# Miniprotein binders against q93zb6, part 24

Target 1, 365 residues: q93zb6
Amino acid sequence: SSSSSDPLLVKAAKGQAISRPPAWMMRQAGRYMAVYQKLAKKHPSFRERSENTDLIVEISLQPWQAFRPDGVIIFSDILTPLPAFGVPFDIEEVKGPVIQSPIRTEEDMKRLHPIDFEKLQFVGDSLKILRREVGEHAAVLGFVGAPWTIATYIVEGGTTRTYTVIKNMCHTAPDVLRALLSHLTKAITEYVVYQVEHGAHCIQIFDSWGGQLTPEMWERWSKPYIEEIIHAVKKRCPDTPIVFYINGNGGLLERMKGTGADVIGLDWTVDMADGRRRLGSEVSVQGNVDPAYLFSPLPALTEEIERVVKCAGPKGHILNLGHGVLVGTPEEAVAHFFETARNLDYQTLFQNHVPAEKAEPELVV
Short names: E, the ipSAE of ESMFold2; O, the ipSAE of OpenDDE; V2, 0.75 times the mean of E and O plus 0.25 times the DockQ between their complexes.

## First folded at step 12 (miniprotein)

Design q4 (at its last look DockQ between E and O 0.52; V2 from the best seeds 0.00; counts 0 for: pae E 1.6 > 1.5)
Fold by OpenDDE base, look of step 12:
Structure q4 (fold): chain B 365 residues (1-365), chain A 81 residues (1-81)
Amino acid sequence: as target 1 above (365 residues)
Amino acid sequence: SPEEIKKLIEEAKRLLEEARKRAYQGDYEKALELVEKAIERAEKALEEAKEAGDPELIYDALFLIWFAELLQREIEKKLKE
């Protein structure tokens, strides 16, 4: 039963009737906000900020307090679960993530173990608190990295530009790589379920590095493991929408649809109407305002938001950026984006063809 | 009935998905015919959904009309090339 109590974002993800698109932003908590910069000066370690319940909750709620988005994503990293299944990592200021002991052999695979949620209690506790703090006014968003994306970090030993080690393993050690991807698929599946059980209304899967594969290599080495996660999660958590996002996905849209995700996230390099035509009527879309528009005059930002919403159509759209908020983005532009989104009405935008949402009678208690 | 409206919606969805497949194959004439049939079904579903006062079915039908028109414009563009 579609409970009338689902957050607006969950309704949009499920393709339910609603009066406007829900809005949130990738990296809506981040360095562009003065409150985040002040907190990050007190707590300079990214791992400290992302692995402490109080700090996670505080940071995740900074956009909620300032802008009232329809989605509140937990402040975390796609690498956060790595220590919980046997892969230690560090975050260096200049290099980003560093994995000191890459996994490239069958012997290296022996370091991996099932995911230990005792090491991830700060994620579960944070999601519970966030669910309480936002109530019915927003969706709490969890997220994970896709197996290929996580495997890329593990195999390369950190951030790569060439992906030469992992792409070479596809040919030189395919059984080791399949074993790694299968292990990650299990761990990530359990971690998604864990996030849902602790209060995530919706999960986003990031295959950030999947867009660096050829379409054929993506279908062989990324897609099957994402399909496995989505299938397993849908079986265990049937009411939880899954958003699937790849940055630079314009060549992969039809293939992404095949994963069983409820929502396909689009980057700004995809025309929203083209994305809708390519994906069809049965899948929702997320996006896809260029993050650079947040530096434009507010009237131009409004026009672009309205353009994107009109191109997405009167159902199954989650308004977002095509990628994360840029450093140096004015907070006023982010405020204006969410205010604009709240003031949108599909009846007005689509010439009164769409019925008004019956205002739920405010139960004046 | 709500069941009949849902049947029209599901028929329109199937027609639009077939139209998309035909358009990808370069069979734009057949794709256009299928889109026109999908619009007819979705318009009928919209009328019946309005009469039934079912907001969900109204939005479903409206979205299918909008989506069909979006496909139609692209197919008609391809037929002029």
Scores: ipSAE 0.606, ipTM 0.860, lowest interface PAE 1.0, mean pLDDT 93
Fold by ESMFold2, look of step 12:
Structure q4 (fold): chain B 365 residues (1-365), chain A 81 residues (1-81)
Amino acid sequence: as target 1 above (365 residues)
Amino acid sequence: SPEEIKKLIEEAKRLLEEARKRAYQGDYEKALELVEKAIERAEKALEEAKEAGDPELIYDALFLIWFAELLQREIEKKLKE
């Protein structure tokens, strides 16, 4: 396939020369948009919104229609594939995700089966439609949760702030936990390939709970499974870049690079220039404007976007927030973010010499 | 030739990766030496890429010069400490 036909985001992820950074936002479709709020009132079930093809496509395209991002991520959930390999779940109004039959023992493991894509037809159909709708103008992104994060939900029975059940299993039933993680690794690998085959240009792996592990525990219980996924996907889908993001990842950056991901997503607490130095010249970066800047005056937002881009360098950068868009974010600020990104020009920002220092952000004192 | 330019670029990348490792280990004198060598390679690659009119190689070289200078300034700061 010709690299000149790839979307800008794919080129950036691969470290190819481009004239400006592509931009998209984590949670770019969501509750901050009036159009989403109206749709969500009409369809209050999150399971319906995330599992009905027409609703998925409508929601995914809302930010495309409003802002023209360089990436369109499918509206979905990291838990969406769970019923397809034997783990039913619900979304409760107050508690959020609930796993009614947790997997904690060898006997519980018998409920798992290979991933069944007939139960995920809405994902494949939605990705095909999104690919057709955005054409050559944006990348379609799929995503998955990392095995540790998914295992945490399955073992804990839902969301957790303590991790006590799964951390206890690390010591009391390590072989069961390794078997669970291995099953998830295989299922998630197939689900990544499925998304690519149905239209995704790029896949983001979220290890949402990985930032809560010590680095040594992360290397033991999360990294090897992520590395296996990435290795298998690169072999089967060699043209598909992989973005890897962990909330609170400042202490893990060098270890994240070791997974083989094409792009490391930086959260907003990491200085972009420092992240670049720590990650080296061979991997691309994504991020990392503090989402709180979307509440700032627009000139301050412009200055921060330019500072982040200057700190990230003249290639191998996907401009994004360092975290998902916050509730209450003004739509005007999101529009301004994307307009600023579209009007950037690396030749102007970096000119005919190597920029030396990161730009100091506008200070509010 | 494109092969000669790519060789310079790959050598600069190797030098910068080793410089990063040495700086992490606190060996700032060696790290600075490696960065300076990487800049020499990347600047030569840039000049040859401009003569060849190859925009991909020009941007590759420019990025490596940018990255080398980013690393060099941090190393020099550490040496002054």
Scores: ipSAE 0.637, ipTM 0.881, lowest interface PAE 1.6, mean pLDDT 90
ESMFold2 (binder alone), look of step 12: mean pLDDT 88; pTM 0.859

Design q5 (at its last look DockQ between E and O 0.58; V2 from the best seeds 0.65)
Fold by OpenDDE base, look of step 12:
Structure q5 (fold): chain B 365 residues (1-365), chain A 81 residues (1-81)
Amino acid sequence: as target 1 above (365 residues)
Amino acid sequence: SPEEIKKLIEEAKRLLEEARKRAYQGDYEKALELVEKAIERAEKALEEAEEAGDPELIFDALFLIWFAELLQREIEKKLKE
């Protein structure tokens, strides 16, 4: 059956029998690595690094070469597709993302067009190369921002702390905001499918700013558009697992389950066992080691990894951090995390109550 | 049969989802009763899956037992409060 060749991470996401949790880290390629810092000095522009095929591939493979994670996420940004559907942006060193012409009116909406994949070839080409380079040894991960999260940048004109403009539009210009969110839903759906067609085994949806809504506002303004994306992607790419992640999601778990995502990503502020009880047996979980544990003594890190894995149970767990790797994290701690993950065995952890993955006997013919 | 084992697994899943809903409503006694029934179904599914030699069904049954016990511990804690 086609399922036997799936990467360990895809098997875990689908809730299949495996011997250990697969592991990857959010921001596993990043400033904590000396090789990344050296490359970033040569190529100081974030857009240069994230929009050039060779640099994307090189950066995405830095963790693969160093640590052999079970997941290799493409080095990109959730804002990368914005120019491809009519929203130019810049990244300033101090301010981060800047959108010079926010969309707030029906007239502003006329600047939006269908997503143009000719402008995104560097993503497609990079995913193809990554799929080739990792072979059957890891899953290639794509990712996108959720419509509400992307709309927040577009409406606010960049990073916000208050979300006052977009939250106000929910009341003052709801039709404009619904039109924007619907346009983004279509564009992001096509972009997810595009990433899958170019070699992504799994897609993560980031609703990074969805956690800043009230639960009622999230259900009204974020959730329906995420459900639409997931439904459309599942119809077109039925074998592709979808991970849905919100940072600070402890109040949203039951609502997140309703999206149709295969995996719910947990942050470290959620107890893993509580998260499992709240989500139920039919959805997989990702996470959720506190990124700060990577600064702890290695024995304490090992103990915490084992604790999280035991709390997640013997099925449908992707071991990760609860959020991205912190700047200044020791590379040796990241190495130890992945080594620990590779040495985990569910039979040992759960007192032989889990069947060993039958290693297919390599028929040495 | 694999179909009968799958039916037991699906029954255990339904019972656990109902138990979870009852526990959320504060009906911990009924939630506990449903969890115990779910364990019984999952244990029977495990026994039949082991007899059939189906590693996927064995794994599914074992996970449901683990999950049921996870839910049981929380319900029993709430009944002692």
Scores: ipSAE 0.672, ipTM 0.885, lowest interface PAE 0.8, mean pLDDT 94
Fold by ESMFold2, look of step 12:
Structure q5 (fold): chain B 365 residues (1-365), chain A 81 residues (1-81)
Amino acid sequence: as target 1 above (365 residues)
Amino acid sequence: SPEEIKKLIEEAKRLLEEARKRAYQGDYEKALELVEKAIERAEKALEEAEEAGDPELIFDALFLIWFAELLQREIEKKLKE
């Protein structure tokens, strides 16, 4: 529902009247920041950085301290909950995440169990602290990976270029894959609710590998599970907006609307005006400045931010990049992005499409 | 009343949704007709919301006018192709 105390980002997600778009960035904490690099040198294990409450909070607040975004997303990983439901993983120096015991058969499925929040206390504790630290000035965001995306890691055993094992399972062992996706749907639903209960104002669902499927296959193997998560979360957490984002989503955009998400995140390859026309008037949008613009001269960055906002319209827009911040991005450009966003005013940008002052109705004294 | 203004807004939304479908099907003449009807509903809703002094309904009506104009520009461009 509407509240004067809701953060700007929550109001935008709900399509409420606001004076400017809120802004945050995917990957706004990370290797592009000198302060992060220093911390990562002292704590070289990603698992430690993402699983220790004090480090999570420090990292999550680094962009807050530097840039004052309208959203502060918890520093975490879409794989973080895996050990909590029976899937241990490691981080290898070269390969990144590795799942030593992939799940590919009915027998493998026996290793799964209901999500155990005792193994995720650091997430809940971190969200509570973030909520307290940013107060009324920003939304705290939690996030999850979609069931298809999580299943690809679990089935493949790590990061892959072609996803051949899980794609073959769609044809050779569909009942096992459906059972895995159903288990993940239940675990992820509970994990979303857990994050909301511990302080998240808004949840983003990433289907990072949804673009690996044709649209028809995506509707078969990803959409129904995302739809189930959103439906269940909306019943249990009716005040919490959900943002839904897929890398490479130009061919899926109208189909993503059908999940029931409050906000559809656009990648940078979709023209924002086209995205608005394709999605209709009833859903909010997020995005979609090309992260490469952060390497442009600052006036060109300003111009692009204003162009994107003008194309997105005078409400229902969360300003963001179309992808995560790139390594090597100048910190000064990120600061400029947030300064530009804070100084936007819909009345200035959309003069004829925001309220003007109303004259008094009296004709005579 | 607020209920009557909301009805105009809902009619404008319905017309715009149908216009989007017709434009997707290549029926640009019909799509433009529907957009023009939606603008009429949204402008009436705006006038009544301004008389009522309801800022949320004013904002809703103005957004629909903006969205209708977004569709109209694309449809008119397609008609000239």
Scores: ipSAE 0.682, ipTM 0.899, lowest interface PAE 1.3, mean pLDDT 91
ESMFold2 (binder alone), look of step 12: mean pLDDT 88; pTM 0.856

Design q6 (at its last look DockQ between E and O 0.63; V2 from the best seeds 0.00; counts 0 for: pae E 1.9 > 1.5)
Fold by ESMFold2, look of step 12:
Structure q6 (fold): chain B 365 residues (1-365), chain A 81 residues (1-81)
Amino acid sequence: as target 1 above (365 residues)
Amino acid sequence: SPEEIKKLIEEAKRLLEEARKRAYQGDYEKALELVEKAIERAEKALEEAKEAGDPELIMDAFFLIWFAELLQREIEKKLKE
């Protein structure tokens, strides 16, 4: 179902008729912005910045105030819900995530409990405020990490490049790992619904470590749990589109479609035209300008944005980077990206795909 | 009528999915024939959708024509190899 009052991004995600692609950027609030750097100096704890309602709202709205993206994503972290179901964590400025008491055994599993939203009120409160502040002008986006990605952090105790503990666990304690993934699936499902109920128009699922798995291992240990989340959320929140993104996803695109997501996010290593052919006509896409183009001369950035949009087609496209905004990115380039997107017109870009007697040169399709 | 237009759109979608399947299997000549038939259905749907003034059906038909041409370019490239 659809509503004429839906934000442009929601319409695009649902494959509805629109005149241009909506645009937003992964990590659009962050270290590349001077205003963020000043705030982070005054509030150096990432946990404080991501768990204090006033700071979350201020940070989330910084790109809105500067660039007017078509989507405003809550400033948060995929690990934010962990304490709410029994997994304390910290994020150190240099070291990154730290989980002092990893879960690796059946005994460790006893520390888990059902997700407790009293510990996540700052998320719900922030989403309500963002929804009110941006109104009909932008979609509010929530997000979660996929069960495999979250399990990797919980089992490894932090960031890893080798995955040795969780990979060994696949063989030495597969029942414990499956139980962990099942618990996470339930917790993440409830957390998605919670975000929707408190103001999110659209939810992005990140499987950050999915691209580091062989396709067979991804099908075994990640996809079924993502599919279960999407199925449950679609039943409970039928009007809420789900975007699914994996870092390094060129070898997984068709498999990602099988999860039932409304939108497949492409990273920058995938040719958009190839991705469209492989995904077919019935799913929407997000992406996938290489973030390095934000360091190029502005005319070159314009040309690349237009190329990506032409490759993605005249509907079902959410314009984005193929990865998060890089530290050091010029704010002027980000502004240019959003201004270019706002000035696009599908009728103009695609009119040569319609016979001349049927085309309307100045009309929006 | 919207019902007739939706029927043409669904036929075009079915033809395009079969064309993708045939192209994946290496049957490029049959894939190209299916794409051409899908274009005929989608162009008729577009004409009727414009007369009906239905923006959703207009965009659906327009997108399918675009998608069909995307497939056609790749199929034609493969036939030259």
Scores: ipSAE 0.628, ipTM 0.888, lowest interface PAE 1.7, mean pLDDT 91
Fold by OpenDDE base, look of step 14:
Structure q6 (fold): chain B 365 residues (1-365), chain A 81 residues (1-81)
Amino acid sequence: as target 1 above (365 residues)
Amino acid sequence: SPEEIKKLIEEAKRLLEEARKRAYQGDYEKALELVEKAIERAEKALEEAKEAGDPELIMDAFFLIWFAELLQREIEKKLKE
């Protein structure tokens, strides 16, 4: 029985019949919003903002209050769980994330321990509050980094452009790297389950650096660990949709389908109709408006939203950007995006060939 | 019956997945034949779902027709190259 109570985003992810695509944006809470900039001046530390329950909730709800998206993603970082399994890190203003003690040897691996959720209570508490605050009007989204993406930060000691250390470890220390990836797979699996148990309706897995691998290297070093996470999560949380996203994924779509994810996130460099044909009818899609269109005239943004929605088809689409909202994006353009999404109707878009959902009676509260 | 409509939908899905595999292998003629069969099954499912008044089955059948036509256009393009 499809529970009539699932949020629109969860219905879309499961490929259920709905009247319009649900919409949310990667980085929908962020520096483009004046309210976020004001809060970030008051609380200048990113770690402070992302690791305090009240600040997490406030920031996560800023887009909810302003735009009423169909998805409310928790304000966090993919690196947030690192201290909870033995990897301390800092965030420097210029360099971004810095890991002072990279893990590259078997001896370094001894610093890792099972994930400690006492150190992550602010995530659990925030998800519970967010679930209460949005009620049935939106899906609460959790997220994690994929094992390869997290391992890249840990091995490189922070952000990299070349990935030379971790790519070299694939050849020089493959057993150490497999041990690290296996440890991360276990920790991330438990962290996904933890987020679901605390109120996440849907989970996004970010393999942000997976798109920098050759397809063969991705199938060898990233895919198996993502498949393990998805399989384990599906066994423990069968009703929770999983979104899998890689930036620069145009060469990986058929391989991404093999992971068992319910939704494949597309970047804007993928044609939505091509992506839909390549993934097939049984996989939902997310995306994929170019974030740069939010700087365009509003009519051009509307046309692009409608184009993307028509290319995705009348089922199993989550409307999003192909990547996160850019700094300097006008708030009015983001508002217009969500307003446009709310006013879409599949019957109108597909020339009345789509059956009317029986309008659930608007509970006029 | 709803069970018969679901059977038609599942048959259409299988045909489309086989068509997609054949197209990927470069067997565009066989892929097109399979898509046409999938459309026939999905259209029948859509008609029966409309008669049954089941909005979920109607949407499922309609989506399969839409997807089949999307695949058909690409296959037909490849057959002209």
Scores: ipSAE 0.794, ipTM 0.927, lowest interface PAE 0.6, mean pLDDT 94
ESMFold2 (binder alone), look of step 12: mean pLDDT 88; pTM 0.857
OpenDDE base, look of step 12: ipSAE 0.771; ipTM 0.920
ESMFold2, look of step 14: ipSAE 0.604; ipTM 0.882
ESMFold2 (binder alone), look of step 14: mean pLDDT 88; pTM 0.857

## First folded at step 14 (miniprotein)

Design n1 (at its last look DockQ between E and O 0.88; V2 from the best seeds 0.00; counts 0 for: pae E 1.8 > 1.5)
Fold by ESMFold2, look of step 14:
Structure n1 (fold): chain B 365 residues (1-365), chain A 81 residues (1-81)
Amino acid sequence: as target 1 above (365 residues)
Amino acid sequence: SPEEIKKLIEEAKRLLEEARKRAYQGDYEKALELVEKAIERAEKALEEAEEAGDPELILDALFLIWFAELLQEEIEKKLKE
């Protein structure tokens, strides 16, 4: 095959002219689906569901079978690679991730080692199978967490709302924190390349906790490491687009552009037209329908999808939610979202556009 | 020709980037002039792409017109402030 066989989502990410926006959803496989709930009842361990090749593939393909999105993201977790470089963890169904031995000191750093892909074979195998199953009809997406986000879990020992330990380390042990972030940057870079080599068409970087930093702190403690990942990946995987998303990113958009990502994901609190103006014409965008609209009457959902697409313009847009699908979301609304996206046509939406050809005359004094 | 249409598109892109930079520097009147010139190039590109029946060039031109008008609206608001 040739580069003309790229999936629609890859073409959009590269800013190529296409007839409609591709669509996929963050968390499109998960608890809102009855088929997932049935599988999770049979396999109640999240670690099993996210680390067994057959289960990963089955779960990843559930939204594909039901809705035919333009992207199929591997069912995984941003913490999945941690044991492969020396950080064991558990995931408890109520508490979420638990890191038994946090890394906070130089001595703790001795437990880290280069990433070992023998421990991640289920990721590579799953990506290969997904690539075969969807063929040319969808892009396969891999993903990683950004170094700051991963470091918050490793330092805090789990999920927190305050991040007081890692924020304190910025002041009390900055050299240890920089060394941790540097190690993570290397490991995550290799993990991105690994996913691409095993079938991913596109990689999304999540800086899920980057939004809780001030912009100035984000530029010091997150952005440089993301820039390094993107630079290294673009050199080794020049044909693979990178999407970059931060939760709560309204204050960071212009700074996110500076990372070199091909696509900037917008959350739903940002006006899409304002985001496009702030980001300029040379960067693609993803987003940003409020996931709460999936609970609205279907005609209202259609209107919002069309509004977002019109605000994003007829090029360089991956239609998505501004955040992940919410638990309790009606499956009919998700189907409607994808049906609406498939039936869009940019020329129809933007035809008969009448530019400003004349200005009002100046007032006579 | 397709090459001439692509040149119009590239000229419009250059003008819009220059306009955006001028607007960030506070040169709103100059930014508006540059946006207007970019619209002229993109509209000409659209007309020629429609005559050629080239859907991809049509979409490229539509995007630039759309983006130019998005920027123009913000610049005009700033001039009134």
Scores: ipSAE 0.622, ipTM 0.890, lowest interface PAE 1.8, mean pLDDT 90
Fold by OpenDDE base, look of step 14:
Structure n1 (fold): chain B 365 residues (1-365), chain A 81 residues (1-81)
Amino acid sequence: as target 1 above (365 residues)
Amino acid sequence: SPEEIKKLIEEAKRLLEEARKRAYQGDYEKALELVEKAIERAEKALEEAEEAGDPELILDALFLIWFAELLQEEIEKKLKE
């Protein structure tokens, strides 16, 4: 039974009929907002901001207060659960994430333990508060990293551009890597369920580094673990939509459909209509405006939003960017994006696309 | 009736899924025939949904028409290659 009370974003994700696409943005809370910059000066540590309930809630609500998006994603990181299963990390200003003790051997694997939710209470408490604060007016979004993406950070010891250590482990230590990915799959499954139980209406899975694999390597080393997570979550939380996103996914769309995700997130390098043909009518889509259009004149931004919405069709679309909001984005352009989305109507947009009856040529007798 | 409209919608969906399978097999002529039948069912569902004033059924029918046309363009492109 479609509960009449589902948020607009949840209805879109489930492919229900609604009057307009719901809208949210990846990185909608962030450094482009003056209120975030002011808060980040008071609390300079990213871990302080992302691991304190009051700061998480305040930051997550900054876009809600300013723009009223249809989705409010929790302010967090895909690496946030790492300390809760035995992988400490730091965030350096210049290098980003640093894992001092990479996991590359069976002996290193002994440091991993089951996920400890006592260390993640700030996530659960934040989701409960966010669910209360937005009420029925928006969906609360949780998120996780995919096992391959998380394993890349753990094996490489931080951010990589070459992925040479983890890609080499696929050949030199495949059993160790399978053991790591299987451990991460269990931990991430429980963490998704935990987020849903604490008030997430929808979950996004980020396989940010999965797009750096060959399609064959992605099917072998990423896809099975994502399928396992989605299957386990769907069994425990059948009413929770799952969004699956890979940046640079144009070669993987048909393979991504096979995961059982309700929504496939597209980046801006994918044509939205091509994405719809390739995914079919039974899978919802998210995206995919280029984040660079937020620097364009507002009329050009409106035209691009309307183009993307028309290419996605009158059902099963979550309007988003193809990737996160860029630093230096004007807040006015973000406001205009959400205002444009709220003023869209599918009947108005698609009624005029009934093919004109080919006027039969009047036989001039 | 809303039940008859829903039946037309479900018939159109089945035809489109069969059309997509046929297109994937390279049977573009049969795929096109199935898409045309799906459009006919979805257009009839739209007309009856508009007469009934049911906004959910209108949007369901509009989506099937839009998706059928999107599939038709691809099949027609493949038949010209």
Scores: ipSAE 0.658, ipTM 0.873, lowest interface PAE 0.8, mean pLDDT 94
ESMFold2 (binder alone), look of step 14: mean pLDDT 88; pTM 0.856

